# Ledger of designs, part 6: VHH binders against Probable flap endonuclease 1 homolog

Target 1, 350 residues: Probable flap endonuclease 1 homolog, of Danio rerio (Zebrafish) (Brachydanio rerio) (b0uxl7)
Amino acid sequence: MGITKLAHLIHFDAPASMRSKEIGDYSGKIIALDTSIVVNQFRSALPGHLKLSPLAGLFYRTLAFLEHDIKPVFVLDGKPPHQKRAVLEKRAQSTGWSSSQSPNTGSAFNQECLRLLHLMGVPCIKAPGEAEALCAHLAKIGTVNAVASEDMDTLAFGGTVLLRQLNAKRDSEITEYSLPKLLEALQLKYEEFVDLCILLGCDYCDKIGGLGPSRALKLIKEHHTIEGVMEHVNRKTHPIPLNWQYKDARKLFFETPKIDDPVLAWSEPDEEGLVQFLCKEKPLKEERVRGRMKKFREMLLKRRKQREVNMQMGQTRQSRLEDFFPATRKRRAESAAVKESSGRKQFKIK

## First folded at step 13 (VHH)

Design u3 (from t2 with Y107H)
Fold by ESMFold2, fold request of step 15:
Structure u3 (fold): chain B 350 residues (1-350), chain A 118 residues (1-118)
Amino acid sequence: as target 1 above (350 residues)
Amino acid sequence: EVQLVESGGGLVQAGGSLRLFCAASGFTFSNYEMAWLRQAPGKRREWVALIYWSDDTDYADSVKDRFTISRDNAKNTVSLQMNSLKPEDTAIYFCARYEYEEGDWDHWGQGTQVTVSS
C-alpha cells in the first residue's frame, strides 16, 4: 500500500484531512483510476486460476461509475522505476522471495483492458512509469478532480485528492483525503511531507531502523529534512541504511511524468463490440451482458429526465458540456492554494 | 428479492455421505455462478466448490474428489454431494451467488449445519 502506516498517521494526527463520502457525491467529477488496483479487486476474492475473469469485473465496475455520473480516466502502469525493483529485490532476498515477472500484468492482459475500455468509450492512458504518479499529476494540474486508489503513494506524488474504497459496492465506505488539508493539519510543507513518507517507509528505498510514525513526524517537524533528521538521530538505535537512496526516492516523488496533457472524451459504449469481446471471445453469458447494458441505458435515461426537471425548476445552473470538463481554473486555484500553504516553492500562475 | 435456502444438513459418521440442497429464487438462476462455502466454529468462511453458468466446476483442494457440486437450472437448485466425510468437514454450509459487479459473493442463505463425528 505504498507508504507504511500513513493512513493510520493521518487518522490520528490529521483527521480533519479525511472525509467520509458516498459515491453520489462524485456526480459530474472526473476521476483517475489505477487500472491494476481496480482489476486486482476482482482477483483477490478467489484463487487466480479460476475462470472468473477480471475483465468482467472491470466492465461492470466501469458501468457502475458511469451510472453514477462519474467520468473515469483509467491509467495503466508503464515500466516500474528501477528504484522500486531494487527495493523489492532486497526485500525478497531478506525473506527468501525472489523478484519475478508478474503473470497478471502481462502485455496481453493490458491490451485486453485497453480494448475493453475503448469499447466502453472511456479514456485509458498508459503511464510512462507508475500509474499512481500519473494519476496524482493529473489531479495536481486539474485535469481530473480526484484519484481513486488504495495506494497512499498518491498523496506523496502530490495528488491533491485521494479516494479510497471507490468501488460502488453496497458496503463500501469511501474515504476522501485532501492533501492541502493534510499539509495544513500537520503544519508541513509538501517537501517535508515527502521526506516524512520516506521515513515511514516507501517502495523506492530502505528506511531508518526503529523509527515509528510518531517519532518520524516529530523529527521532520523539528528538523525539516531527512538530512536534518540524520544529523540528530542516535545511529546505534536507529541505524541508517547502507547506500541509502533516499534522494532518488525524493526525486521520484517530485518528478513530473513525461507525458502530454491528454485529451479526454467519453462516448457511448459499443454494445455489439462488447458482446463480441466478452461473450464470444470470453466466457461471459450474453444475456447477462445485454441485461446489464439495458439497465445502464435505463439509468442514463432516468438521469437525463431528472436533469430536465431540475433545469425547468432552476435547481441546477451547470450546462451539459460542463459535465465533461472540470472547472480547470477552480482546480488550478486549489492547486495554487496547496503551493501557498506549502510555504516556499510557489509557481506563478499565468 | 434474492433468496437462497440451504437444506440437507445433519449428523454423519466419519466416512459417510450427505447431500446438501440449495433452493434459489428472485433472480435468473441460470445466468450465475453458484458456490458452496463453509464456516467451522471459530474460523473464517471458506470457499468449498464452485459451479459456473456453463456447468463447469472447481473445488477447493481439501474437498477435491470427495465432493461434487451440481445444478439444476429447471428447478433453480444447487446441490453438494459430500462423500468420505471427515471430522474437519464439520461446519455450517452456505449456498452463495457470485456477483462480478461486487467481485465477491453478494448473497448467501442462513446455512445448514453439517456435523461429522469421529
Scores: ipSAE 0.354, ipTM 0.691, lowest interface PAE 2.7, mean pLDDT 82
Fold by OpenDDE, look of step 14:
Structure u3 (fold): chain B 350 residues (1-350), chain A 118 residues (1-118)
Amino acid sequence: as target 1 above (350 residues)
Amino acid sequence: EVQLVESGGGLVQAGGSLRLFCAASGFTFSNYEMAWLRQAPGKRREWVALIYWSDDTDYADSVKDRFTISRDNAKNTVSLQMNSLKPEDTAIYFCARYEYEEGDWDHWGQGTQVTVSS
């Protein structure tokens, strides 16, 4: 899923665009999340027929984000673009998930996610199309600070900051990607970068055969566009797909999701609502849910106390620094009245 | 510390029966789903059976109707009754805990060897 070998390309050709971070570095930050990516992390570990609901994972993961003072914004997928149909069909075939999950089941699950996130007091937005596109857009316009996703498409969609491996684990290393730094390091314009992503391989169209990352980068640097690349590529060694839909893919990456200005608000989780939903309607043990909520509240309280202590210490340090560094009295700039002694020497014009 | 200790493995003839045991400690056992996993030589670890906190059970198709998972919350134990054993059931069997926060089996023991001789 995503842009094929883009992570590899970035690692080798633009390492300056990547940073290793810790979850603590994102305290107070607003992070957009593709809900499907988060949920799929919990699905992959278990056979799909098990009653172990990925909703439970979403519940626990969301609390973990909040415990780290991250402000999550969940984005749900809307209607997939027709260009992605082929990829979705292939995925359905490979996962043995019979496409017979009625379009209704996906919608039902999305509604459950929405309900859960609402009960958790976390904002959730339905994208008109791809969730990643909306996440990227939210980051681009500064509504969110970053996008957490494993999908490199976020960068192709123009997301300014991508966080990979944000699993809310204390010891997990997060890789942060900066699109501006990436573009600078690669010496590409955003438009050129999108074309590079398409050449590397994306979910929306085929790719030129045999074109590796290094060569793709070189060609884009030289020719600036896919069209330019196509004119210079040896078609025998690098066959161009028949009816290559690269223009449609390009359009998708440039398209701005149409949404109303989202009101992002976070509230306290509704524990009783969560118990009703997760324990009575779903098969989670009530003691476990309540226990986790208790832990959550305790962690928030601990954090609050720590902040109070730090503020007091900071005030004491500031007061001590002020005591040590007497406010250098603004030396009143004595306005040196330069007495213009204009000695008007009367030149007697004879 | 979470501990899971498997026992009851051994050599058995095809068609025979064996009962595995797992002793759990270091956590509230009754709050967790427990499973048996197995790993045959040169193969990936696979899920065999799961028991929920509600005592509901699920089985892999390969062991369905032959294996029975059960738990005793008072003793913090999970068991796997294996009947009609086949050579294909030869593996190291692991008792594992499922953790929702991890979305995976977060703890398992050292395992117990089950060998089914044709």
Scores: ipSAE 0.777, ipTM 0.920, lowest interface PAE 0.6, mean pLDDT 88
Fold by ESMFold2, look of step 16:
Structure u3 (fold): chain B 350 residues (1-350), chain A 118 residues (1-118)
Amino acid sequence: as target 1 above (350 residues)
Amino acid sequence: EVQLVESGGGLVQAGGSLRLFCAASGFTFSNYEMAWLRQAPGKRREWVALIYWSDDTDYADSVKDRFTISRDNAKNTVSLQMNSLKPEDTAIYFCARYEYEEGDWDHWGQGTQVTVSS
């Protein structure tokens, strides 16, 4: 998705840049997520009917991340770049289909996502352009540890760590991609890698016809730029798109999003606000939402108790005081005092 | 363990009626959206009718005004009353549970065959 066959190229030509991971490996990590990709996993076959809204899926997925001690940062798309709209319209014209707007995918739905994530105490940021560009930037500057997305163009935007299939499902295989290790394994500069991605195929311009991943990689390694590649390919075998806007695509991948480094904070979910929104205004059953919140609180208590055991045994390297602000420090202190006084009994969270 | 067991299928003459039943166990039935789906020979499974925990209902256009979905939370059952049956309604009918946490139908029955002869 995003960059044609990039995952295939990495698998065969840079396998050392990939790692199979488990969700527990990301405990304590700050992960930027493209909200549209998360929400898309919850769309049903039923047309955007509010009763089966993907908003409920976002709620449950976010709780699952928090239970695994992941600090999510959700990013919403801003205005799509002109280059992407033009390419997508050409492709739609070729297939005879045009884009349609459903009630669960528009600007109003994005406001519902913002309200939900606010009630859950989780940061949600609107990107000035592509969400994946902002996610990649946040990873590059160290504000987040990784980007969770199915979109491989996150790497082309300079995202230092990409996680695919971070969905909190049982037996999910998470694939971690490291951009630095990828560049090292391919022996490419970042700028050469961006041109390779454009040759493979991206959403921002057309590509050279008939050019597969292996040949594209070889040509970039030999000629370093798209301009050099164009001078050395047989144009009958590999037709060059007329008026090819690869320079505009390159500019998009190199642009730094115009945004200040955000202030990120996570706080305890507002259960009563969530019930009002999801059950009174939306059609979720209150018993289901409250039952899930009870499970969530119990899982947090278990995590606090395990951390107290680990600290007694010297197994915990750090705690990250920002967990579930503002109550995390008080809960840990209360649980530690009770455990030392009361032995091994389980403790509740306030 | 979640179990869904369909029954009530059979051979019916066109224009006739049939009532399907789905017995549910292993979960708090009253909290879930339930549906009937069907699969005709050689075709993809398609949605037929949905009943919400609140007893609200939705129907596919092809069965609207002919089929009625209902639920009995005391007996943990979902029913599908099928009237004015057509040969096109011939399929295996499945009872399914919708799970918002997964964003999909997370449990299915084995299905019950409905055959409508001309």
Scores: ipSAE 0.357, ipTM 0.725, lowest interface PAE 3.0, mean pLDDT 82
Fold by OpenDDE, fold request of step 15:
Structure u3 (fold): chain B 350 residues (1-350), chain A 118 residues (1-118)
Amino acid sequence: as target 1 above (350 residues)
Amino acid sequence: EVQLVESGGGLVQAGGSLRLFCAASGFTFSNYEMAWLRQAPGKRREWVALIYWSDDTDYADSVKDRFTISRDNAKNTVSLQMNSLKPEDTAIYFCARYEYEEGDWDHWGQGTQVTVSS
């Protein structure tokens, strides 16, 4: 999933665009998340027929973000673009997940996710298309500080900051990518970068055969566009796909998601609503849900107390600094009364 | 500390039966889903059976109708009755706890060896 070998290219050719971070570095930050990515992390670990609801995973993960003072914004997928149809079909065939999960089941689960996130008091937005595209857009316009995703497409969609391996675990190393720094390091315009991503391989079209990352980068630097690259590649060694839909892929990356101005609000979780949903309607044990909520509240209280202590200490430090820097009393410029000693020495003219 | 201790493994002939036991400690046992996993030589660990906190059960297709998982919350134990054993069932069997926060098995014991002879 995503842009093939882009992470590798960045590591070698633009390491300055990458930073190692910890989850604590994102305290107070607004982070957009593709809900499907988060949910899929819990689905992939166990056989799909088990009644271990991925909603539980979403519940726990969301609380973990909030406990780290991260403000999550969840984004749900809308209608997949037609460009992705082939990839989706191929994935359905390979995972044995019969495409027969009726488009209706996906919609039902999305509604459950929405309900859960609402009960948790976190904002959730439905994208008109790809969730990653909307996440990227939200970051681009500054509505969110970063996008947490494993999909490198976020950068191709223009996401300014991408966070990989954000699992809300204390010991997890997060890799932060900066699109502006990446473009600077590669000496590419954003449009050129998108074309590079398409050449590397994306989910929305085929790619030129045999074209490696280093060569792709070189060609884009020299010819600036896929069209320019196609004019200069040896078609025998680098076959161009028949009916190559690179223009449609390009258009998709440049398309701005049409959404109303999102109102992002965070509120306290509704514990009783969560128990009703997760324990009465779903098969989670009530004691576990309530126990986790209790832990969450305790953590928030602990943080609040720590902030209060820090504020008090800061005030004491500020007061001490004021004590150390006594207001330099403006030395009143003593107006040196120039005593005009009018010594009229009467020089006696002899 | 969470502890899981498996027992009851051994050598059995094909078509025979064994009963495995797992003793759990260090957590509220009744709140957790418990599973049996197994790992055959040269193979990856695979899920065998799951019992929910509600006493509902699920089984891998390979053991369905032959194996029965059960639990005793008063004793903090989970058991696996294995009937009609086959050579393919030869493996180290592990008792495992499911943790929703991890979305995976977070604890298991040292395992117990089950060997089914042809």
Scores: ipSAE 0.811, ipTM 0.934, lowest interface PAE 0.6, mean pLDDT 89

Design u3 (from t2 with Y107H)
Fold by OpenDDE, look of step 16:
Structure u3 (fold): chain B 350 residues (1-350), chain A 118 residues (1-118)
Amino acid sequence: as target 1 above (350 residues)
Amino acid sequence: EVQLVESGGGLVQAGGSLRLFCAASGFTFSNYEMAWLRQAPGKRREWVALIYWSDDTDYADSVKDRFTISRDNAKNTVSLQMNSLKPEDTAIYFCARYEYEEGDWDHWGQGTQVTVSS
C-alpha cells in the first residue's frame, strides 16, 4: 500500500528528511492513526477465520500509546475513492480474502472500532474517504503533531510528519519523516513531489513502465510535471499506460477532506464498558482485560510520580540556576557628583 | 520466564496415531490461547490447531477431523492428538502462545519431531 519505493528513494536521495526516534520522544504529542493500518497489523499474522479479534489488538495498542503519554487520534476510512477500486480488487484476489466482506461487515467492524475507542476515551474521526488523507490533513493544519502509518502516501497527501514503526514497543526504532525537509532535500515543490509519487506508483492509477525511482526523480526535476515528463520519455522503453488516470490521482492527493472541526478529547477509559464489550460481547477473557487495565493504571501512576519528581528536580534546578545566575543587580551607577570645589583664591594684588 | 516444552514426537507409520504434549510455565496459562504450529523441512512454519481460553478449537484444513487439540488448565498443558497421520504431516511441531498485545505467537518451545513414514 502507498507509494512504491518512495521509502527507498528517500533513504538514498533525501536521508536528511529522516530521523531515528524512540517512542518516548513523542510523549505529549498528538498522533493521528489510520485505524485500518493499526488493526491490520493484528490481522496479518493469523488466518482470518480465527476468532482472534483484532479489536483486542487495538485495545492493547491504544493503551500502550496512552502509557507513553501519546495522545492518539484514530481515523476511520470512509468510502474509498473509485480510483482505488482496481487496487482493492487486486488485493482481494491476492489475499484470498474474498472481498465477501460485505460492505456491511466492514461497516460493522468500523462501528466496533468506534465503540471500542469511545470506551477507551480516545477520539475517533470518520474520514469522508481515505483515512490517510485525513490523517495527513490533520497534520498539515497542525491539529495533530504527526501521522503514524506504514503507508508512505501520507506524505503524498501532504502530511508534514510521518512516523513509521510506531508500534508502542519500547525497543522499536521509529523512523520520522519530515515532508518539508524532504521537499527541501529533493529540491521539489509539493506539487512536483506529488507527481513524483504518482510516477513511482500509487494506489490510484497505473504508472509508466520501467521508470525507476532515480530516473523518475531526475525527470521531475527537469520537467516539473507528469505532462512534461511524458513529452520527454521514450515511449518504447517507458510505455505510458493507456487512459492513464494520473490527473485523477493527482486530484485525490490535493483534495482536502471535508470534515467538521473535530473536537479532540481524551478521557479515562471505561473499564466496565470495555469488559462488557470485549469480554461479554466479544470472546476476550475478563481477567486479561482487567489485568491489562490494572497495569495501565499503575503505569499512569508511575508516570505521574515521575513527573512530580522531575518537576521538583526542575524546580530545584531552576532554583539552582537562579542561584547560579544571580539576577545581575543593576549596579546603581552612583553618579559620583564630582563637587568641583572651584576655590577661587582671590589674589589681593597690593 | 515463559516456557513451553513440547514432547511426544516420534516415528509413526502412515495411518498411525501420535499424541503430543506441551507443558507451559511462567504465565497464567488459563488466560491464553494456545496453538500447535508445525514446520516441515524447507517449508514455512504453519498453524495447525488453536484452542481458545474458552476451550473452543480451530484447525487448519489440512488436519481437520484428524487432529484434536485439548488443554488441561490444572496442569498447564496442551495436547495434540494426531490420528490418521500422513507423510505430509512430517514436521517439527511447536506449542505456541498467542499474545493479543503482540498480535502474534509470542512464545514457542524447541519443538518435537514428528516423522510419518509411508
Scores: ipSAE 0.779, ipTM 0.921, lowest interface PAE 0.6, mean pLDDT 88
Fold by ESMFold2, fold request of step 15:
Structure u3 (fold): chain B 350 residues (1-350), chain A 118 residues (1-118)
Amino acid sequence: as target 1 above (350 residues)
Amino acid sequence: EVQLVESGGGLVQAGGSLRLFCAASGFTFSNYEMAWLRQAPGKRREWVALIYWSDDTDYADSVKDRFTISRDNAKNTVSLQMNSLKPEDTAIYFCARYEYEEGDWDHWGQGTQVTVSS
């Protein structure tokens, strides 16, 4: 999530900045993904020590994206910024719990992700810091069309298009956020929006006590900066953190990642290499992996043939009903909650 | 099409034993990881035991050394031998199939009630 209550604020105060989309809308698009977000989707219901490797989940999810003609770019976290480490350690100490990393995180696991994605012919880039920051930067400079993440930090880092719930499941409702439309709807400059995100709560510093989303937005619109807000709040009702490092957090959101613009290429997956890695070195059943690869090749062939038919018929500029007769769509808050819940796990129970 | 049917539940005295069975159909059973889950009154469903396609097994700490999961690929069944039963083991027990593409259980049965009296 990254920014406390930001999705809620956007839903109620800037709904014009968000759209419900289908995975087919991203055919031909280059999408940067925070690898940890994808991997964590495969850890959420089970203890991390089981032999049910999240690499298998990454493999299947990546094939699904490629079948939909998405060009994925996976981004791995680098060294976390000291601001985040300090805040996370402080929060862990105050809860009486020492944070522990699962056996499927860390440097060794990142190397396994790199090897997997290399065998799949998909770019994988290690960020100098937070993966979200690099993903946002790649979208801002046009190297990718969008960022797929559940982390709202993407918008605070300046990512121009954020996709939530891009998971290739048939019934998933993808939510697209446009940062330019968000800034327009809120009537905020990007710099004011970053200060709003810090007031809402981020991973890089503490926040002002007792300050909810509606009030934080109102204060930023009235006073423009965190400095202005601090001069105009009642310190008793809204305690300000001691040695509050909001300027360091702001600097981090504005910082351009120190990395050259990557050269991206996609190639055919290496099925024999994948079987060696996933089935001989890891415990996946070879029949399942080869069956999935066969399905993948058949889907690609079908897509190639369909495109050949479309070319013979000229152009497809008038081929969708949505282009001529736009459908009205109503978003339901319960649908978003159901997609995050275990309610799908009870599907198929008699 | 996928069906998982549990049986073997019932009432048993503390310290006793039960063996649960799950009959599977509608998929290539030998290719899948299978598990037993349980849901006690007023509690959330929890994982109990897992058996991999390779016959390797894993157990929740609360049942380790008392429960044994096994499978029979010729009969398309998974079993749970439950020994030294405690009142805390009282729950509805579900047989479940793991799906890597979902990252979770994608099918389970109606469950079978196990009640352990003091």
Scores: ipSAE 0.404, ipTM 0.748, lowest interface PAE 2.5, mean pLDDT 82

## First folded at step 14 (VHH; from u3 with N31D)

Design v2
Fold by ESMFold2, look of step 16:
Structure v2 (fold): chain B 350 residues (1-350), chain A 118 residues (1-118)
Amino acid sequence: as target 1 above (350 residues)
Amino acid sequence: EVQLVESGGGLVQAGGSLRLFCAASGFTFSDYEMAWLRQAPGKRREWVALIYWSDDTDYADSVKDRFTISRDNAKNTVSLQMNSLKPEDTAIYFCARYEYEEGDWDHWGQGTQVTVSS
């Protein structure tokens, strides 16, 4: 999604930037999610006339994240940039596809998502523009540890860690992409990588004709910028779009979202409020919601008990090693320092 | 463990009727939306009928007015009454459970063959 063939390029030219992970690897992590991507997963499996609400899917998925000790931050889209609509309209004209393919992010539905996530005690932030840009920014400045999205343009926006297929199943195979490792493997600066993404194809402008991923990468490595590439390509073989707005696209990828630094807090879900919203106003069965909440509380209690056991075992191990091998105190101090290395506000997490 | 077992398939002449059954076990059956799906030779699996926990129902356009889905929460069964059968209804029919946490069908039966002869 977002950047044409980027996932393929990374797989073959920068495999060291990819890792296969399990959901348990993200215990204790703060993860930003594009809410529409999550919700659309629940819409896509069923005919649209059915009474099944994607809000129910969001509810259950969010509980599953919290059970795995993930601290989710949901981000809602604001106003999409006009550059994206122009490109989609041109593509629709050439293929017969309608540009009105976004029914899932209406103002009323966004308010329902906000209400649900508030009742669940989970932060939900409305982006000034595209949610992916804000998610990437939050990762870039260290407010979150990763972005969960299926959209590869998260990397082009500067998102330092992208997670694909974060489905809340313990056996689900998650692909983690590291932007720093990607840049190192490709031997590119971030600015060069953004120009590469534009050459590959993005949602914000047209692309140079006839360039495949290998050729685009070679040209950026050799000439460093789109301007340099344009000076050195055969324009008959690789036609350049008229009035090509690549500078506007580049600016969008570099732009810092215009929003105040968020204050993030997680609190206990409001079960009675959830039952009122999901069961009395929506068609979920109350017994099922209450049963799921009971399971959730039991799993949180089990996690707290296991942490108490692990702390006692760690304290016992540390005390024994300190008695015979005092050097192990260095490992404890390094673990404690990780929270201070963020350079940002400390987040209180349950 | 969740188990769904279909029965009632067979060979029938066009215009005839069949009733399919699905026996469910390993979960609180009355809490779940249940469905019938089908897969014809060389085609993708398609949704046929859905029954909600509330006993509300929905049908694919191709079977509307001919098929009736029902459930018996006391016996943990879902049924599909198929009337006015056509050769195009020939398929393997699967009983499935919808899971909101998956956003999809999370458990399937083994399927039962329905063949409609002309």
Scores: ipSAE 0.394, ipTM 0.707, lowest interface PAE 2.3, mean pLDDT 82
Fold by OpenDDE, look of step 16:
Structure v2 (fold): chain B 350 residues (1-350), chain A 118 residues (1-118)
Amino acid sequence: as target 1 above (350 residues)
Amino acid sequence: EVQLVESGGGLVQAGGSLRLFCAASGFTFSDYEMAWLRQAPGKRREWVALIYWSDDTDYADSVKDRFTISRDNAKNTVSLQMNSLKPEDTAIYFCARYEYEEGDWDHWGQGTQVTVSS
């Protein structure tokens, strides 16, 4: 999913746009997540026919984010764009998952995700279309600090910060991508970058055959647009798709998701509601859910205590720094009034 | 520490039966879904059977109606009754624990060799 070989291109041609980070670096940050990506991480490990609920994974992952003081914003997919239909069909064929998830089952699952996330006290937004597009938009406008996704198309959608491998594991290295730095490093405008992404391959249209990442980058630098590239490519070695829908793909990347101003609020999880939903309505063991919630509360308490200690230490350091940096008392320049006692000795000339 | 110890493997003729055992320790066994996995030579590890905490079961299509997974929570054991064994069932069999937080099998044992001769 996403932009083919973009990560590779960035690694080689724009490494300055990438940073290795730890989950702790995102404490206090608001992070947008495509819910489908998060859920799919739990689906991929096991045969799809298993009764293991991906909602359990979502539950645990969400708690893990909150434990790290991350403020997650989950985004749900809306109606997929028609341009993505071909890719979706191909994926359905390859995974043997009969697209027979009735449009109704996907909708039902999304409602379950919404309910879960609501019970967890985490904001969830339904995108009008692709969740990644909305995530990217939220980051672009500064509503969120970053997007956590494995899909590189987040950058193509204009997401300013992309976090890969944010899986709430302590030992997991997160790769942070900066779109501004990427554009600078590649010496591309955003529009050119989008065209590059389309040339590399995206979910919304075909690509020019045989055009590798390095060459695609070179061509975009030279010709600035797909149209320009098309004029200069050898059509024998680089066949252009018939009825190539690159303009429609381009439009999708530039399109701003239409949503109402989201009210992002985080609240305490409703444990009883979670037990009712996950354990009574779903097949999770109550002891596991309650046990995990207990652990969650303990972790929050621990974090709170640590913050208190740090604040006390910081206050002690600030007080010590204030002790070390004595306010330079403005030495009142005592204006030494040099009383010029002009003793006029009147020499009486006799 | 979580430990899973498989046993009961061996050589059996095609059409024969074998029962595998797994002893679990180091965690609340009754709270976890347990599975049997297998890895044949030169092949990837594959899921064979799963038993939920509720004693519900799932099976891979390749072993359905031939294999039966069961658990004894009092003894912290998982068993796999394998009937009508085929040469294709030859593999190292692993007992594995599923962890929702990981979204995967987070622990498995050393495995036990099952060899089915033609």
Scores: ipSAE 0.769, ipTM 0.917, lowest interface PAE 0.7, mean pLDDT 88

